# Designs tried in a protein design chat: VHH binders against Glutathione S-transferase TCHQD (TCHQD). Part 1

Scores and structures below are computed, not measured.

Target 1, 266 residues: Glutathione S-transferase TCHQD (TCHQD), of Arabidopsis thaliana (Mouse-ear cress) (o80662)
Amino acid sequence: MQLYHHPYSIDSQRVRLALEEKGIDYTSYHVNPITGKHMDPSFFRMNPNAKLPVFRNGSHIILDTIEIIEYLERIAEVSSGIEDATFNREVVEWMRKIREWESKLFTLAHIPDNRRLYVSKFLRMVVIARMAESPDLASAYHRKLREAYDTEDKLKDPGALRRSKDHLLRLLDEVETKLEGTTYLAGNEFSMADVMLIPVLARLSLLDLEEEYISSRKNLAEYWALVRRRPSYKKVIGRYFNGWRKYATLVKTWMFVRVRSLLRKY
Structure headers, positions and changes below count from the first letter of each chain, unless a header shows other numbers; antibody chains are not in Kabat numbers.
F, E and O stand for the ipSAE by ESMFold2-Fast, ESMFold2 and OpenDDE, each averaged over both directions (binder to target, target to binder). V2 = 0.75 x the mean of E and O + 0.25 x the DockQ between their complexes.
Where letters were taken out, [cut] stands.
The coordinates of atoms that the task and the answers printed are left out; those that the model quotes come from them. Centres of patches stay.

## First folded at step 1 (VHH)

Design A1 (framework vhh_7nfr_2)
Fold by ESMFold2-Fast, scan of step 1:
Structure A1 (fold): chain B 266 residues (1-266), chain A 123 residues (1-123)
Amino acid sequence: as target 1 above (266 residues)
Amino acid sequence: QVQLQESGGGLVQPGGSLRLSCAASGFTFSSYAMSWVRQAPGEGREWVSSISGSGGSTYYADSVKGRFTIARDNVKNTLYLLMDSLKSDDTAVYYCAKDWGSYEDLYLSFDYWGQGTQVTVSS
């Protein structure tokens, strides 16, 4: 089994948490989207939407996060037996509800404009360079270039950010209410619903929004403290958010983008 | 609770036009990219067109580009496909599909499909 991912991708974190919780071994391949590696022709042919993660098992390629988790659930069920139907239904409902909130727009809106625009320009230059190198993929790269401009337009819409914030607040209020009666999101046992939520909370923490969104909710704050103690969390997310490691990855990524921009000038 | 209901199919002569509609309910329509996919008898499903959640981006298969227009009305939760200059090769069942993701998951997988609407281009 192979996984193409990045430590700071929310969907990559979701799949990696699922793999760790289920004890499934896989071969890890890092693809840094900030440096444009997700636009390399070989990766792009495998994943035409250029999103992370990409999961492969033999000839079977799965690109959607919930479909990957469902596949892993089936593999685990073959070895462990049948899951409880009540928890399965509630788990699926939470997974879809959490996925409905768009994390990308919210995340980009909280990154300083100067850094975001610099990276955005670099990625557009990477796409243009790849189009020149692989004319057979030109239509697909044109699609990605158009999506990049549409994302920038969406970021300029103050109503879009407000709607995203309101959606997040409603989601977290529902989570807070559920956690008043249960240890985990879909009951007293850890499930894939928690796998979907944990990276959202980690993203809020990374953006220095923990006090506003997490600490203000008693049950959510206790839940966040609890899930951070899981071995899966420590391996998938915690190692990149503890002490100096948090900054090491960001510094390496920033230096790579600067060096490539200066040397290649795309 | 997600429901997708297609309408607007029928029999038309070559060169004719049709407007397909898909009424969506049970989810936040504007948050998801929507697609039209067709299936001719005995063939696999062929992607036709996609539109981003906001409607800002549209994508077309080479076989329909310039003849078909995809559009959406997020207030009415409705997806449209306006088909012009129809050819016999356009004969298929047309399905409305909700993408698993939002603005960027345009060519990959769909978590809900409608029942389909038949389009027949013949004299």
Scores: ipSAE 0.000, ipTM 0.118, lowest interface PAE 18.4, mean pLDDT 76

Design A10 (framework vhh_7yz9_2)
Fold by ESMFold2-Fast, scan of step 1:
Structure A10 (fold): chain B 266 residues (1-266), chain A 123 residues (1-123)
Amino acid sequence: as target 1 above (266 residues)
Amino acid sequence: QWQLVESGGGLVQAGGSLRLSCTASGFTFSSYAMGWYRQTAGNEREWVAFITSGGSTTYADSVKGRFTISRDNAKNTVYLQMNSLKPEDTAVYYCATDYSLEWYLGTEEYDYWGQGTPVTVSS
């Protein structure tokens, strides 16, 4: 089994948490989207939407996060000899509801404009270079270039940002209500619903928004403290979100982008 | 000051040909990749063709085989030769460089793109 992912990708974290919770071994391939590695032709041919993660088991390639998790759940159930090959209804409903909140616009809105624009420009130059180098993929790369501009347009629309924030608030309010009566999102046992939510909370923590969105909600705050103690969390997210390591990694990535941009190596 | 000036647009009958030119000034043209984009009213801008500083070219599927992008570094000019024009090719055509792409972000500090040249193809 192979997984193409990045420690700071929310969907990558979801799949990696599922793998760790299920005890499934896999070969790890790091693809850093900030440096444009997700646009390399070999990866791009495998996944033309250039999103992370990409899961592969032999010739079987799965690109959708929930489909990957469903696949892993069935594998774990079959190998353990259990009879039920499907998720609980409430788990599936939470997974779909959490996936509906798109984190990209929200995340980019909380990055300083000068840094975001610099990275955005660098990534667009990478796409343009790949278009010229791989004519067979030109139309697909053009789609990614268009998506980059569309994202920047949405960042200038205060209505779009407000709708994203309102959606997150509604989601977290529903989570807070559910956690009044249960330990985890779909009951008193950890499930794939929690796997979907944990990276959202980690992203809020990474953006220094924990106080506003998590600590302000009593049950969510207790839940966040609980899930951070899981071995899966520590391996997938915790080791990359330590304060000094977080800033060291971001500084190294920023320096890499700046140096390559100055040298025009795309 | 960086400047891109497009010309050559106009009205043409379906099946006809038109050649667009984009002349650059204020930067080292030969060092930069150049592209052509088009936009119709109410629609997003669409990429048409791209040429690297080394002369490698790539085209959108909708124009492949009909359009040819080329450059003349001595004249600081990039060209788009449009053959077998269709009504669907009707648009305002823009010239862009790797620097002029910043205008998509709404940055007012730089003027690194052209004003566009309109092309109307009648049936």
Scores: ipSAE 0.000, ipTM 0.157, lowest interface PAE 18.2, mean pLDDT 78

Design A11 (framework vhh_7zox_3)
Fold by ESMFold2-Fast, scan of step 1:
Structure A11 (fold): chain B 266 residues (1-266), chain A 123 residues (1-123)
Amino acid sequence: as target 1 above (266 residues)
Amino acid sequence: DVQLVESGGGLVQPGGSLRLSCVASGFTFSDYAMGWVRQAPGKGLEWVSDISSGGDTGYADSVKGRFAISRDNAKNTLYLQMNRLKPEDTAVYYCARSWEELYSGSLDYFDYAGQGTQVTVSS
């Protein structure tokens, strides 16, 4: 099995947490979307929406995060011989509810405009270069250019950002209420619902928003402290978000993009 | 000045084991993903294994379960433990540094490689 991913991708973190919690081994392939590697033709042909992660097992390619996790549940049941392992209705309902909040606009709104616009311009140039190199993919690359401009338009719309923030607040309020009665999101046992939520909380931490969104909710704050102690969290997220590493990857990526732009290498 | 010095290559019989070492200098070793790539006689470069700055490992399907990559940041040293060697593993093995600090599974991200060490698996 192969996973194409990046440590800062929320959906990549979700799949990697599921793999770690289930003890499933896989071959890892890093794809950095800030440097435009997700636009490389070989990757783009597997996934024309250019989203991470991409999961492969032989000829079987799965692009949807929840579908990947459902597949891993099945593999874990078969390999362990556990007949009664269940992926219950409450777990699935939480997974879908959490997935409905899109992090992209919210995340970009918290990045300084000068750096975001510079990276955005670099990525558009990468798409244009790949379009010239692979005419068979030109239509799909053109769609990616349109999406980039649409994202910039949404970032100029305070109403879009307000709706995204309100959606997150409603989601976290529902989580807070559920955690009044349970240790984990779908009961007293860790589940794939927690796998979906943990990267959202990690993203808020990365953006220095813990006080506003996490610490202000007693049960969510206790839950966040608890899940950060899991070995899966430490391996998948903690290694990349603790201390100086939080900034080091972003600084190195920015320097790479700036050098490539100055040299006009896309 | 970046320098990577491989050692531990040699002649070994099929089914045998060998441990490769790579001593790095001229950069902050702990900040970089490191890997092993190989080139069989008359063939192109093949990615073998990577290890990220955080310790995450990856292996080519051809060596998975037989090879183990590890690093010692205090000694600026990268290792490749090769077990159950096959004639098909015969190649020059290169220690390589990735410009991407996270392991990639791809030759495209290596910006520096050492001189290589020859591994020959033959009876």
Scores: ipSAE 0.000, ipTM 0.207, lowest interface PAE 15.2, mean pLDDT 80

Design A12 (framework vhh_h_nbbcii10_fgla)
Fold by ESMFold2-Fast, scan of step 1:
Structure A12 (fold): chain B 266 residues (1-266), chain A 128 residues (1-128)
Amino acid sequence: as target 1 above (266 residues)
Amino acid sequence: QVQLVESGGGLVQPGGSLRLSCAASGYTYSSYSTYALGWFRQAPGQGLEAVAAISGSGGSTYYADSVKGRFTISRDNSKNTLYLQMNSLRAEDTAVYYCAAGTSEYDFLLSPSEYDYWGQGTLVTVSS
């Protein structure tokens, strides 16, 4: 089994948490989207949408986060002798509801405009260079170039950010209500619904928004403290979000982009 | 009531291309995006064969080995429409093509039994 991922990708964190909770071993491949590695032709041929993560088991490639998690759930259950393994209905409903909130616009809106625009320009140049190197993929790369411009347009629309914030607030209010009666999102046992939510809370923590979104909700705050104690959390997220490692990684990535842009290497 | 209507079929020469469309009605905007959608075909005197499938909001695509590299499945949720772009057509691609909608486990997305709603079919003939 192979996983193409990045420690700061929310969907990558979801799949990695599922793998850790189920004790499933896999070969890890790091793909840093800020440096344009997700646009490399070998990766792009597996996933023309250039999204992380990508899961592979032999010839079987799965690109959708929930589909990957469902596949892992079936593998774990079949290994235990279960023939007609299925998710609990409430777990599936929470997973889909949580996925409906897209973190990209919200995250980008909390990055200083000058740095975000510089990286955006660098990534567009990477796409243009890859079009020249792989003419057979030119149409797909052109689609990615258009998407980059569309994203910049959405960031200029104050209504888009407001709708994203409102969506998040509604989601967290529903979570807070459910946690009044249960330890975890789908009951008193940890489930894949929790796997979907934990990276959202981690993203809010990364953006220094815990007080506004988490600490203001009593049950969610207690839940966040609880899930952060899990070994899976520490391995997948915790070690990348604190202290020197977080600072060093961000500085290295920024310097890499600036140096390569200055040297006109894409 | 979910209804599916295929279009775009016809006569095409070997090596040619066709794009099939499947228009869905009876869905609300939000419900359409969550359904798994697929294309299946039945050649004269043969059983029903899976061609391609696309998952709900994630958009993961799956293809039968016979069409990998030649066919592309896509969906436009704003138009409630599913597409099948067929390139490098061969005589053995001659069949009635059906679109289908439903929910399924992702390991079985190419299984006809996982789909609840089916179109009436559109004939594709690849011949000189």
Scores: ipSAE 0.000, ipTM 0.102, lowest interface PAE 23.0, mean pLDDT 78

Design A2 (framework vhh_gocatamig_d2)
Fold by ESMFold2-Fast, scan of step 1:
Structure A2 (fold): chain B 266 residues (1-266), chain A 122 residues (1-122)
Amino acid sequence: as target 1 above (266 residues)
Amino acid sequence: EVQLVESGGGLVQPGGSLTLSCAASGFTFSDYALAWYRQAPGKKRELVAGISSGGDTVYMDSVKGRFTISRDNAKNSVYLQMNSLRAEDTAVYYCARGLDYWESSPEYFDYWGQGTLVTVSS
């Protein structure tokens, strides 16, 4: 099994948390979307939407995060002597509800405009360069270029950000209510529902928004403290988000983009 | 089709120097990160140095200032210049290809060379 992912991709974190919790071995491939590696033709041919993660097992390529997790659940159950795996209904409902909140616009809106615009321009240049190099993929690259401009337009729309924030607030309020009676989202045992939520909370932490969104909710704050102690969290997210390492990783990525852009190498 | 071939290993005295070379074929060399790993007897394989497609580098703490990784895209080669060699540098050195150069875990690299032995002793 192969996973194409990045430590700062929410959906990548979800799949990696599932793999770690289930003890499933896989071959790991880093694809940094900030440096444009997700637009490399080899990766792009597997996933023309250029989203992370991409999961592969032999000839099977799975692009949807929940479908990957469902596949991993079946593999884990088969290896434990169970022929068919079934998700608890409540787990499935939470997974779908949490996935419904799209983090991209929210994340970009909380990055300083000068840094965001610089990276955005760099990524558009990468797409243009790849389009010229791989004419067989030109139509798909052109779609990605249009999506980049559409994202810029949405970032100028205060209504779009307000709707995203409102959606997140409603989701976190539902989570807070559920956690009044349970240790984890679908009961007192850790589940794939928690796997879906943990990266959302990690993203809020990365953006320095813990006080506004997490600490203001007593049960969610206690839950966040609890899940950060899991070995899976430490391996998948904690190692990239904790203090000096978080800073060093972000600086290295930004410096790479800066240098490549200055040299006009895409 | 992808092939990585290491060379330059051998016996050297403490304080001496060696240059390891890795010749790559079967892929667009300039698009990938390359790394040097080593495995000493009784130890796990560890990242010694990595270099990105853009030339950015990373080093293990114990080799900083002594080792230099470099690449030549025209020759499809990556190099490890090793200076001030110590007995503790004795290991089999492996060249590896990856999409990223900063992750130290071997599972992040998809192709490996056969390895070249470096022995530091009198």
Scores: ipSAE 0.000, ipTM 0.135, lowest interface PAE 16.3, mean pLDDT 80

Design A3 (framework vhh_6fv0_2)
Fold by ESMFold2-Fast, scan of step 1:
Structure A3 (fold): chain B 266 residues (1-266), chain A 124 residues (1-124)
Amino acid sequence: as target 1 above (266 residues)
Amino acid sequence: QVQLQESGGGLVQPGGSLRLSCAASGFTFSDYYMYWVRQAPEKGLEWVSTISSSGSTIYYKDSVKGRFTVSRDNAKNTLYLQMNSLKPEDAAQYYCATSPSEDLLRWLEEYDYRGQGTQVTVSS
């Protein structure tokens, strides 16, 4: 089993939390999207949408986060000796509901414009360079270039950002209500629904929005404190988001982008 | 688009045998893990067996180990479950399943409403 992922990708964190909670071993491959590695022809051929994560088991390639988790759940239930694998509709409903909130626009809106624009320009140059290196993929790379410009347009649309924020607020209010009666999202036992939500809360913490979105909700705040104590959280998210490591990773990535851009190496 | 048709169920005495088949269409069968699940009256779906796309990795529910054997024929797009030494507790509606869908909730709803599968009854 192989996973192509990055520590700062929300969907990558979801799959990695599922793998850790279920005790499933896999071969890890780091793909940093800020440096353009997801646009390398070898990876791009495997996943033309250039999104993370990508899961492989033999000839089976799964690109959708929920499909990966469902696959892992069935394998883990068999391997752990759990005799009855029941399809829990409440867990699936929460997973779907949480997936419907798209984090990209919200995250980018909280990054300083000068840094975001510089990285955006660098990534466009990477795409152009890859078109020259692999003419057979030129059409697909051109599509990615158009998507990059579309994203910039959406960031200039106050309505799109407002809808994203409102969607998140409604989601968190619904979570807060559910947590009035239960320890976890789908009951008193940890489930894949929690796996979907934890990276969202981690993203809010990373953006220094914990007070506004998490601490303001009593049950959600208690839930956040509880899930951060899990070994899976510490290994998948905690080690990359705590203290100096967060800034060290960002500084290294920024320096890489600046050096490559200055040298016109893409 | 995914279509799964189960067959081979019936009435059998305790200790008897049945062979279930699942004919698959609408997806690239050879690329997907396949599952056998069962449901007794007024109970939820219960996982029975898993087989990998190539057939090289196979898993079973503990209570059926040594009695049930899952296999697949990728050339025929067919999944099988050989059930030996059947017990009264094995009586259920048996379904084959896969996860090619982008929407598991929708798949589960159709599963519940369709009443598909093959019935296995065990009585003397």
Scores: ipSAE 0.000, ipTM 0.101, lowest interface PAE 20.3, mean pLDDT 77

Design A4 (framework vhh_7yz9_2; at its last look DockQ between E and O 0.01; V2 from the best seeds 0.00; counts 0 for: pae E 14.4 > 2, unsure alone 59.0 < 65, placed apart)
Fold by ESMFold2, look of step 2:
Structure A4 (fold): chain B 266 residues (1-266), chain A 121 residues (1-121)
Amino acid sequence: as target 1 above (266 residues)
Amino acid sequence: QWQLVESGGGLVQAGGSLRLSCTASGSIFSINAMGWYRQTAGNEREWVAFITSGGSTTYADSVKGRFTISRDNAKNTVYLQMNSLKPEDTAVYYCAAYDFWSGEYSEFDYWGQGTPVTVSS
């Protein structure tokens, strides 16, 4: 099994947490979306939406996060011969609810303007260069270029930003209320609902928003402390979000983008 | 193996200047980019500045206008001119070299051992 992902992608983290919690071995291929590697023609042909993660098991190529997790549940079921409570009705409802929050717009709104503008321009120039290099893929690249401009337009709209924030606040309030009665999101056992939520909290931590969004909620703060002790969290997220590795990765990525932009090598 | 040797660190009063040097050794002809990082006690390393062999530079916001990075390609040396130093610039400064044309970051990361800089108040 093969996973094309990046350690800082929310959906990549979701799939990796599921893999680790189920003890499923996989081959990891890092594709850094900030450097434009997900737009390389070879990757784009396999995944014309240029989204991460991409999961492969033999001939099975799966692009949707929830579909990947459902596939992993079936693999675990066949291997063990028992059903896992992580896919009961409540778990599925939480997974879909958490997925609905638009993390991309929220994330970009919290990036300093000068860094965001450089990355945004860089990625648009990468797409333009790829259109010229690969005419057979031009339609798909044009779609990605349109998506990039649409995102930039939303970032200029205070109403869109407010709606994204309000959605997150409602989600976290609902989670806070649920955690009053249970250890984990969908009950007292860890489930795929937690797998979907944990990367949201990690994103807030990465953006230095933990106090505003997590610590202000007693039950959520206790939950956040609890889930960070899991081996799956440490391997998938903690390793990349703490200490020297986080710093080196972020600066290395930013340096790559700056150099390529300065040299016009998109 | 690539070896990077930093020098020029030391004690300087606030408002003063200091120039750091980093000399690359080994087979460095393929290295097209070098940069500076710094680390304060108890904190993670912070990127400071970056320069290409062609002289293009970029800077972290915290040092923009005060620090200047430059490169002497004949000596395989990168300099960091630090002016208008503040006590918060106190850190161990590291140079790094990258082969950014490979497209792989982890296989080709090279770091020096660091040179301490102390800016007295």
Scores: ipSAE 0.000, ipTM 0.191, lowest interface PAE 14.4, mean pLDDT 79
Fold by OpenDDE, look of step 2:
Structure A4 (fold): chain B 266 residues (1-266), chain A 121 residues (1-121)
Amino acid sequence: as target 1 above (266 residues)
Amino acid sequence: QWQLVESGGGLVQAGGSLRLSCTASGSIFSINAMGWYRQTAGNEREWVAFITSGGSTTYADSVKGRFTISRDNAKNTVYLQMNSLKPEDTAVYYCAAYDFWSGEYSEFDYWGQGTPVTVSS
């Protein structure tokens, strides 16, 4: 089993958390979306949407995060011989609900403009270069190019930004209410619903929004403290996000983008 | 702000050839890619061809083998050689330029006013 992912990708974190919680071994491949690695033809051919993560088991490729997690659940059941009740109706409902919030726009809105714009320009150039290099994929690349520009337009739309924020607020409020009665999201046991939520909270922390969005909610704050103690969290997210480490990957990536841009090597 | 000016459009018979030119008013040093789009009345603009600063080219399937995009940096000009023209190629052709340093966000940073191409059957 192979996973193409990036440590800072929310959906990648979700899948990795699931893998760790289930004790499933996999081969890890890092694909950095900031450097445009996800636009490489080999990767792009199997994943024209260029979204992370990509899960592969033999000839079977799964691109959808929830589908991947469901697939992993089935693997775990077969291997253990134990039916796992973690995919009950409530868990599935929470997983879907949490997925409805798209973090991309929100995240980008909280990145300094100078850096965000620079990376955006860089990635557009990468796409253009790939179009030229792989004519058979040109139409798909062009779609990605349009999407990139559309994203920039949305970032200039205060209404779009507000809607994204409001969606998050509603989600967190609902979570807060739920956690009044249960230790975890779908009950008193850790489930894949939590696997979906944890990366969202981690993202908020990464963006220095923990006080505003998490600490301000009593139950959520307690929940956040609890889930961060899990070995899976420490391995998947903590090792990248704790202390100074949160900057290491970003700085390296930034320098890489800067150098390539200066040299016009896309 | 750069100005792009297209030229070379006109009426041509099916099977004929045209060469479009697009000249930028400023230095194209910061222009990392240029392309041609075409649009018919009532339809959306469709991309035709791109050329990167490195000279790499890509073409829409509909024009592959018939159209050739090239550029002359010394003249700040991009060309579209259109051969074996078909009535389906009839459209207003627009030049587009991507400026890496531009703070504006559109599909391309700069657009020409367009040059009409009519291919008669």
Scores: ipSAE 0.021, ipTM 0.421, lowest interface PAE 4.4, mean pLDDT 88
Fold by ESMFold2-Fast, scan of step 1:
Order: structure tokens, then C-alpha cells, then sequence
Structure A4 (fold): chain B 266 residues (1-266), chain A 121 residues (1-121)
């Protein structure tokens, strides 16, 4: 089993939390999207959407985060002798509801414009270079170039950011209400619904927004403190986001982009 | 700020040839790649070809083998040589430049005004 992922990818964190909670072993491949590695032809051929994560088991490639998690649940249940195991309906409903909030626009809106645009410009040049290197993929690469333009247009639209923020607030309010009566999102036992939510809370923490979005909600704040104590959290997220380690990864990534752009290497 | 000016468009018979030119004002040293797009009424702009500052080229499948993109850095100009033209190639052709280093942070690409090409059957 192989997983192509990155520590800062929310969907990568979701799959990695599921793998860790289920005790499933896999071979890890780091693909840093800020440096354009997700645009390398070998990776791009596996996933023309250039999104993380990519899960591989032999000849089977699974690209959708929820489909990967469902597959891992079946593997775990089959190994324990349960052939007809399915997700609880409430778990599935929470997973889909949480996935509906897309973090990209919200995250980019909280990054200083000069750094964000510098990385965006670098990634566009990487795409153009890859188009020249692999002409058979040129049309698919051009689609990614157009998506970069669309993202910048959405960032200039205050209505788009407002809708994203409002969606997040509604989601967190629903979570807060549910946590009044339960320890976890789908009841008193940890589930894949929690696996979907934890990276969202980690992203808010990474952006220094804990007080506004988490600490302001009593049950959510207690939940966040609880889930951060899980061994899976420490290995998947806490390892990369605690203290100075957060800055080390960001500094290395920015230095790589700066050096490559100065040398005109993509 | 970069200004791109396209020229060379016009009317041509099917099977004929046209050469489009796009001249960029300012130093081409700052332009990492240049390309050509085309647009017909009611449709999104379609990518045609790119050329990098290093001279690497890439083409959309619809024009590969018929169109050739090239550049002259001394003249700050990129060219699109269009051979074996078809009525389906009728469009307004736009030049685009991708400039990593110069330009405002609010603008990450530059477009020309467009040059019309009409291919009659």
C-alpha cells in the first residue's frame, strides 16, 4: 500500500489519521504542492487533478478521500472477520457535510498576499515547464493553469470568501450543538467523522484562529483538547505543527521556492 | 507593466498560412513564458501554444503539426506560424505572457488586445 501525501494537506491528514487509527501500514511518499511536486509527470499521470492524497494498492489507485477511508474500513473489518461492515449512517452524513467545506480559498485568504502570489507565480511556471516536458499531458496541465487564474479571481471576490466563512461557521455551530450530548461527532466512540473534522480544526490552529473559531465554542474547545491527545493526532499532525517544527517546514519550503525561482529551475 | 501587441491576422483561404506576431514592451528577460490562445464567439479562450524563456515549446492537440511557436528575444517578439489552416481555426488570437518577476502583485499575467483570423472554405 502506498500513500502520496503532504503534512499540510487537509485531505492527506484525513487519510493518514484513518490509517493510524486502524493500524494499517503503508509506504509514505511526500509530495509538496508548494514546490510543485504534485505537477511532476509521474504523479500527474496517477492523478490529473493534481490533488493530494493518492492511495495505491497494487494496480488500484483511489483518488477520493472518502472512498480511500471507506476502502480502509473494509480492509480493517475484513481482517477482523467482518465481511458486511458498513459505516454508521450518521458517520457518513458527517463525513460528507464536513467535506463540503473547501479549505483552499479560506486558507489562501489568511496568507499575506505577497507570499501567496509569489508561490502562485512559481507554480504557474512549474506547470508550463511540465507541459513542455510531457506534451501528452499538455491539455491536462493547461487545465491546472486555468484553475490558478480562477483561484486568484475568487480571492478578489469578497462574496466568495464571505460564503466560505459563513459555511465554516454553520458547520462549527452544528458540531458545537452535537457535542453538547456526545463525546465525539457520531456518538461516544471515535469514528471517521472525527477523522474528517480534526484536520479542519488543525488548519484553524495553524492559521492562528483558535480563539475566534474554537475557544469561543465550549464543547468544541473541549473536543479539540481531547482529540489532540490521541496518538494518531501526534503522529499525523502534531509532529509537524508543534512549536518550532511548524516554522522549520515553512522556512525550508519558502527557501526552496526562492532558490528555484532565482535559478529559473522548475 | 507589460503591454502585448498582436499583429498578422487577416483573411486566408483554407490550406493557406499566416504568421502572427506578438511584441512585448519592456525587457523579455523578465518573461518566463509566452503563449497563444484563441477565442470564438460564445466560447472560453482555448490554449494554442506556449514557449518558455529557455525555448521549450508545447502545443494543443488541435494544432500540433500545423502550428509552430518561436521567439526572438532581441525584438521582444513571439511568433505563431500557422500552416494548413482550416475553417475551424477562425478565431480572435490572443498573446499571453507569464512574468514571474515584474508586475503588480494583483496581476499575475498579461494579455494582448487580440488579432482576428478568418479562414474561408
Amino acid sequence: as target 1 above (266 residues)
Amino acid sequence: QWQLVESGGGLVQAGGSLRLSCTASGSIFSINAMGWYRQTAGNEREWVAFITSGGSTTYADSVKGRFTISRDNAKNTVYLQMNSLKPEDTAVYYCAAYDFWSGEYSEFDYWGQGTPVTVSS
Scores: ipSAE 0.164, ipTM 0.617, lowest interface PAE 5.4, mean pLDDT 82
ESMFold2 (binder alone), look of step 2: mean pLDDT 75; pTM 0.760

